# Ledger of designs, part 4: VH-VL binders against ENHANCER OF AG-4 protein 2 (HUA2)

Target 1, 142 residues: ENHANCER OF AG-4 protein 2 (HUA2), of Arabidopsis thaliana (Mouse-ear cress) (q9xer9r771to912)
Amino acid sequence: EAAISRDAFEGMLETLSRTRESIGRATRLAIDCAKYGLASEVVELLIRKLESESHFHRKVDLFFLVDSITQHSHSQKGIAGASYVPTVQAALPRLLGAAAPPGTGASDNRRKCLKVLKLWLERKVFPESLLRRYIDDIRASG

## First folded at step 18 (VH-VL; from A31 with light chain D30E)

Design A34
Fold by OpenDDE, look of step 18:
Structure A34 (fold): chain C 142 residues (1-142), chain A 125 residues (1-125), chain B 107 residues (1-107)
Amino acid sequence: as target 1 above (142 residues)
Amino acid sequence: QVQLVESGGGLVKPGGSLRLSCAASGFTFSDYYMHWIRQAPGKGLEWVSYISSSGSYIYYADSVKGRFTISRDNAKSSLYLQMNSLRAEDTAVYYCARESLTREYNPWAGYFDYWGQGTLVTVSS
Amino acid sequence: DIQMTQSPSSLSASVGDRVTITCQASQDIENYLNWYQQKPGKAPKLLIYDASNLKTGVPSRFSGSGSGTDFTFTISGLQPEDIATYYCQQYDDRPLTFGGGTKVEIK
């Protein structure tokens, strides 16, 4: 069952779009994966997809999925909250580095990531000091 | 059809309290962020507060922070605004508004696609 | 806070005229701007979202444009039923803020 959920999630990433429906479907499956202890693996998969993605707009889509998973997990608590929130926090440098790489070509990516970070700050998803540092870093890279 | 109906407005003295309600129908209430927006007589629109679908995330304008409390009951498809320590400058028509669900994913607040007709709150000695 | 400066505060035009309202944000808000119509004694109604998208059911004579800090709302061919106050609203950051409004009247 765990393997099935994992594969299903990976499959969804291949067809991921920026639609609310697509992000929602992938989010639900990610939450399901957490039930089988796959939160770390899911986040790692997302990082690898981000790092290997050549299209900037797809990177934004993937990071929006990270946001969706994170906020859903944070708001709903439970197993997903206990798993994804700390996992995403720990992986945040890699996630941001991949989603918003340096360079003029990724200016929109940086902007979108900044907005997500600011939202996380507003909603106290992660420690303030941590988020402010990342916000400053992204701003400095632009 | 989507419908939002505010109630609870009235006359209250400064320092008093009032609780507004917004009854929603015609849509899955629990799927939507909800907002309160007010308009003083003859003035413009002022955003007051929002609450997320599940109620986990709440934000207030500085002008009402510490005095107003937004809440929701998804089972009753209802939005509330508890207003304490009311001031004369709180006098306004209060609207509840639904935040739209866009086709594209947008993690932050967007636009208000449906509004109630508002309920008048008058704070006067 | 993001300040939205709307102009003019009021205008009077003839039926069929082209009406233009502007909204300036105190900072770059990308396309996170909406336009509302409020008729006397009524609640606001969404007309344009994300700077340039016409809400379903809204007449095509209404349009919006702009990005960053400068935005424009246009009524192409003013009609009597368009008498209202129009507001811009940003959602780039909290608190959400509105322009001061533009009262549109018919000569």
Scores: ipSAE 0.822, ipTM 0.921, lowest interface PAE 0.5, mean pLDDT 95
Fold by ESMFold2, look of step 18:
Structure A34 (fold): chain C 142 residues (1-142), chain A 125 residues (1-125), chain B 107 residues (1-107)
Amino acid sequence: as target 1 above (142 residues)
Amino acid sequence: QVQLVESGGGLVKPGGSLRLSCAASGFTFSDYYMHWIRQAPGKGLEWVSYISSSGSYIYYADSVKGRFTISRDNAKSSLYLQMNSLRAEDTAVYYCARESLTREYNPWAGYFDYWGQGTLVTVSS
Amino acid sequence: DIQMTQSPSSLSASVGDRVTITCQASQDIENYLNWYQQKPGKAPKLLIYDASNLKTGVPSRFSGSGSGTDFTFTISGLQPEDIATYYCQQYDDRPLTFGGGTKVEIK
């Protein structure tokens, strides 16, 4: 059921770490949520977690999960791709604003997010003009 | 024991074609990104191409783009490089290499923990 | 493309010597730098990843350091089996690029 899947994903976010295993487990839960039509709820949860996170290191962990969900969904070219790819695209200003804020303390965050954006550009995950604009914005702010 | 075995190298005239194969064993091939890296005789290493684990993502060095095609068959645990319009500059030992999976999530990681022994491609008149 | 300048191109040293090899990147590559050993007639072998981490099974006489643009690879007590060419390789940006190599010989 949809509520159970959403609650499982939300609970998993509490223990998320930057390991392949942790991000992989969270990604599988997010894909299951998309099967129940919950992609927008998952992305909103990720935005809210990113916006409320006080530790720059953890913001990177969460954005790497966004990357994992996005690339997994994009490569599958199915229900998950049809829901997560456009949903993440629409949320990029909020996601990047929270994960890679301006300021001297978030220099590493901006570098890591920039590398993810360049990877998305290489892999044609989102429109080139959109990605190049965000890449340029982050480079100019850092 | 991880093993990568290249085959399909040989002599070919400029403008000709060759298809290289790399047979993988000792690991779950479909979990790994795979690369081709070449080394001209007496020279250093040059990265050629990668293909993602599912085959969805592919990238080429400028020197080979439009002439070479990387592919994989996960059911056969095999990696391929179709080389067309070959030039003398393509003469090299061609290695297949496995991109490492690390405990830390790093989507742009690019180091090669296992290599094959290579197959020689010679392009000459 | 990121250019990797490796120095020296060749060196000779005695068994037991400390050997130092450097790589310089044309731009800041953080710690996205690996070191490989290639023995004559063999495929390259990964020794060090992310500038300073030894791959499992690599002898402790090998080490790496540096970040940004300047990197160092050290063999703390050269052994006869260490005769090889050593390469640095960056993965900060595509295409992945290698240094020109350093051939290490026993004198």
Scores: ipSAE 0.815, ipTM 0.899, lowest interface PAE 0.6, mean pLDDT 93

## First folded at step 19 (VH-VL; from A34 with heavy chain D31E)

Design A40
Fold by ESMFold2, look of step 22:
Structure A40 (fold): chain C 142 residues (1-142), chain A 125 residues (1-125), chain B 107 residues (1-107)
Amino acid sequence: as target 1 above (142 residues)
Amino acid sequence: QVQLVESGGGLVKPGGSLRLSCAASGFTFSEYYMHWIRQAPGKGLEWVSYISSSGSYIYYADSVKGRFTISRDNAKSSLYLQMNSLRAEDTAVYYCARESLTREYNPWAGYFDYWGQGTLVTVSS
Amino acid sequence: DIQMTQSPSSLSASVGDRVTITCQASQDIENYLNWYQQKPGKAPKLLIYDASNLKTGVPSRFSGSGSGTDFTFTISGLQPEDIATYYCQQYDDRPLTFGGGTKVEIK
């Protein structure tokens, strides 16, 4: 049952687009995966997809999904909050390194990821000192 | 037919309080971020505050932090603004505005597709 | 805070004229800029989002262009019903800020 839920999420990632409907469906499925104890696996899938993605706009789509899962989980707390918030926090170096790489081709990626990080700071999703460090790192790399 | 109707404005002395309401109809209120935006007489528009769809996230302009409290009641499709320690510079027409839900996912979206008619708050000795 | 400098503060033009309003941001805001129309005694109405996209139902005589720090709003053939104050608004960063407005009148 867990394997079916994980496979469904992985399939959803292949067709993910930057639409509210697509991001919303993937988010709901990710939340369901957390009920089966799969939050770490979902985040690892997201990391791997981000690291292997060659198109910068697709990296933004995937990172916006990370944001959707994170904020939904943080606002609802419960099983999803207990799983995704710490798991995403631990994965931020890999997630940001892949989503917001240095170089002129990814300037839009870095700006969009910075906006998400500032939003997380505003909403107290993660510790302030941690978020400010990552914000500074992305600014220095760009 | 989307409709937003503000109420609760009036005359109040400096240091006083008012509570504004915004009644929403014609859409699923609980799906939308809601904002307050004000306009001093003869002046331009100033953003005041937002509240997320669930009410979990709130942000204020510096000019009102600590004095104003935004809230919502999704069961009543209503948005509120509690205004305390009012000052003369808070005199304005206050609009509630709905943040657009567009096809594109945008976590920091900030365009307002529907506005109420506004309610006037006058802070005067 | 991102300052939005809008000019002119007012203008007067004849029916059929092309009018142009400019908006300058104090920093690069990409295309995260909107234009609103506020008719006298009414609430603002969204016309253009993301610098250049016309909202559904808005007449084609309205247009917007620009990116970064410099933005332009144009009415290509002014009509009597276009008497209003026009505002730009950025959403690149919080707090959301508006330009000072441009009051458009018919001669």
Scores: ipSAE 0.770, ipTM 0.883, lowest interface PAE 0.7, mean pLDDT 92
Fold by OpenDDE, look of step 19:
Structure A40 (fold): chain C 142 residues (1-142), chain A 125 residues (1-125), chain B 107 residues (1-107)
Amino acid sequence: as target 1 above (142 residues)
Amino acid sequence: QVQLVESGGGLVKPGGSLRLSCAASGFTFSEYYMHWIRQAPGKGLEWVSYISSSGSYIYYADSVKGRFTISRDNAKSSLYLQMNSLRAEDTAVYYCARESLTREYNPWAGYFDYWGQGTLVTVSS
Amino acid sequence: DIQMTQSPSSLSASVGDRVTITCQASQDIENYLNWYQQKPGKAPKLLIYDASNLKTGVPSRFSGSGSGTDFTFTISGLQPEDIATYYCQQYDDRPLTFGGGTKVEIK
């Protein structure tokens, strides 16, 4: 069961697009994975995908999936909330580093990540002080 | 077809309260962010508040924060705006509006593809 | 808050004329700008979203352009049914803000 859910999620990442439908499907699979205690593995998988991704626009897509998973988990709470929210929080340095790497080529990525961070701040998804630090860091790198 | 119908507007004295309703039909209400936008007589449009699909996320304009409360009942496909401590400057036609869902994921989308006909709120002594 | 400065506040043109409305944002809002049409006594109607995308069902004579801080809304061939007030609106940041509106009339 757990293995099936994990594989399904991983498979979805291969065909991930920026469509609401695609992000939504992947989000649902991620939530299912959380039921089996796979939240950490899912986030690690996302990080690896981000780090190995060569196309900047796909990095944005992956980070938008992170946003979708995070907000969905935060709003519904339960097992997913208890798992993904703290896991994503702990992994934010790596997620942001991979989604918005240094360089002029990633300026749009930084902008998109900044938008997400500001939204998280607005919606109190993570501690204010933490998010403000990352916001400042991204701004400074731009 | 998508339809939004506001109600609850009327005349109220300063300091009074009023509750607006917006009845939605023709779409899956629970999947959409909803907004209130108002327009004072002869003036422009002013955004008031939004509420997320599940109601988990809410935001208010500073002009109404602490006085207005946005809420929704997805089972009834209804949006509400509880207005307390009303002021003369709150006089306006109040519109409910649906936030558009585009094909592409947009975490901060904020354009309104459907609006109600509006309901007039008049705050006067 | 992001200020949206819309100009002109009003204009009068003849049927068939090209009408241009501008909207300037107080800061860079990328393409997060929408245009609405509001006819007298009616609710606003979305015409353009994301600066340049024509909403389905909207006549092709309507168009939008621009990015960053300067945006333009155009009616190519003004029609009698286009009498309305037009508004720009940014969604780059909260609060969402509208331009002051442009009242379009026909001579």
Scores: ipSAE 0.815, ipTM 0.926, lowest interface PAE 0.5, mean pLDDT 95

## First folded at step 20 (VH-VL; from A34 with light chain D93E)

Design A50
Fold by ESMFold2, look of step 22:
Structure A50 (fold): chain C 142 residues (1-142), chain A 125 residues (1-125), chain B 107 residues (1-107)
Amino acid sequence: as target 1 above (142 residues)
Amino acid sequence: QVQLVESGGGLVKPGGSLRLSCAASGFTFSDYYMHWIRQAPGKGLEWVSYISSSGSYIYYADSVKGRFTISRDNAKSSLYLQMNSLRAEDTAVYYCARESLTREYNPWAGYFDYWGQGTLVTVSS
Amino acid sequence: DIQMTQSPSSLSASVGDRVTITCQASQDIENYLNWYQQKPGKAPKLLIYDASNLKTGVPSRFSGSGSGTDFTFTISGLQPEDIATYYCQQYDERPLTFGGGTKVEIK
């Protein structure tokens, strides 16, 4: 059921690490949530976790999960692709603002987010003009 | 034991075509990005192309774009390179290579932990 | 494209010598650099990933260091089986590019 799927995803976020295994499990749970129409709720949860996260290292972990969900959804198409791809696209200003803030403490965050954006460009995950604007914005803020 | 075995190389005239195959064993082929990398006789290494684990993402070096087509068949654990409009400068040993899966999540990872022994393609009149 | 400049192009050293090979990238590639060994007539073999990490099973006489644009590969005590050409390779951006290679010979 929907509530079980959402609770499992939220619980996985609390123990998320930057390992392929951890991000992979959270990604599978997010894909399951889309089957219950919960993609927008998942993305909003990720935005709020990113915005409230005080540790720059953890912000990268969460943004890498956004990348994993986005690329799996884009690659598989179907329900997940129809819901996550446009939902993440609309949320990019908030996601990037939280994950890649300006300032000397977040230089690594900006570099890593920039590499993800360039990968999305290469793979045509989002419109090129949109991605180039965000790439330019991150470069200007650093 | 991870094994990658290339085949399909040979002698072909300029303008001709060849299809290379790479048979994979000893690992779950469908989990891995695969690459073609070539080496002209007595020269260095040149990256040619990659294909993602599902086949959804493909990228080519400019030197081969429009002439070469990478593909995979995950049910047969096989990687392919269709080479058309061959030129003398395409003469090389062609390697298939497996892109490593790292413990840390790295979506742009690009190092090759296993290589085949290669297959020679000679393009000459 | 990111240009990888490797030096020297060749060298000769005695068994037991310390050998140093350098690789310079045309832009900052952080630590996204690998080193491969290619013995005569064989396929390349990954030795070092992410500038400094030894692949499992690679002898400890091999090491790597550096970040940004300047990278160093070292063999601390050259052995006869280390006769090979060594390549650096960046994976910061596509297309993936290799250095020109350094041929290591025994005097």
Scores: ipSAE 0.791, ipTM 0.886, lowest interface PAE 0.7, mean pLDDT 93
Fold by OpenDDE, look of step 20:
Structure A50 (fold): chain C 142 residues (1-142), chain A 125 residues (1-125), chain B 107 residues (1-107)
Amino acid sequence: as target 1 above (142 residues)
Amino acid sequence: QVQLVESGGGLVKPGGSLRLSCAASGFTFSDYYMHWIRQAPGKGLEWVSYISSSGSYIYYADSVKGRFTISRDNAKSSLYLQMNSLRAEDTAVYYCARESLTREYNPWAGYFDYWGQGTLVTVSS
Amino acid sequence: DIQMTQSPSSLSASVGDRVTITCQASQDIENYLNWYQQKPGKAPKLLIYDASNLKTGVPSRFSGSGSGTDFTFTISGLQPEDIATYYCQQYDERPLTFGGGTKVEIK
């Protein structure tokens, strides 16, 4: 069952779009994966997808999925909250580095990521000091 | 059809308390972010507060922070606004509004596709 | 907070006229701007979302344009039923903020 959930999630990433429906479906699968202890693997998969993605808009879509998974996990608590929140926190440098790389071509990506970080700060998803550091870093890169 | 009906408004003295209710029908209430927006007599619109679908995330305007409490009961398809320490400047028609579920994913608040008829709150000595 | 400066505060025009309302944001809000219509004694009604998208069921004479800091709301061919106050609203950041409103009347 774990393998099935993992494969289903990976498959959904291939067809991921910025629609609420698409992000929602992928989020639900991610939550299911967490039930089988796959949270770290899911986040690693997302990082790899982000790092290998050449299209900036696609990077934003993937990061929005990270946001959806994170906020859902944070709000609902349980197994997903206990796994995804700390996992995403630990992986945040890589996630942000991939989603909002340096360069003039990624200005919109930085804008979107910054907006998400501010939302996380507002909703106290991660420690304030940590988020403020990343916010400052993104601003400095722009 | 989507319907929002506010109630609970009335006359209250400064420092008093009042609890507003918004009864929702015609849609899956638990899927939507809900907002309170107010309008002082003859004035413009002022956003007050929002609450996420599950109630996990809440935000207040600075003008009401610490005095107002937004809450919801998804089982009853109801939105609430507990208003304490009321001031004259809180006098307004209070609207409940539904935040639209946009086609594209948007992690922050969007637009209000449905509004109630509003309920008048008058704070006066 | 993001300030929304709406202009003009009021206007009077004839039936059939082209009416233009502007809204300026104190910072770049991309296209996170909505327009509402509020008729006397009624609740606001959404007309335009995301700067330029006409809500389903809204007459095509209503339109919106702009991005960044400058936005425009247009009524192409003012009708008697369009007497109302119109508001812009940003949702780029909390708190959500509205423009001051534009009261539209018919001569």
Scores: ipSAE 0.805, ipTM 0.924, lowest interface PAE 0.5, mean pLDDT 95

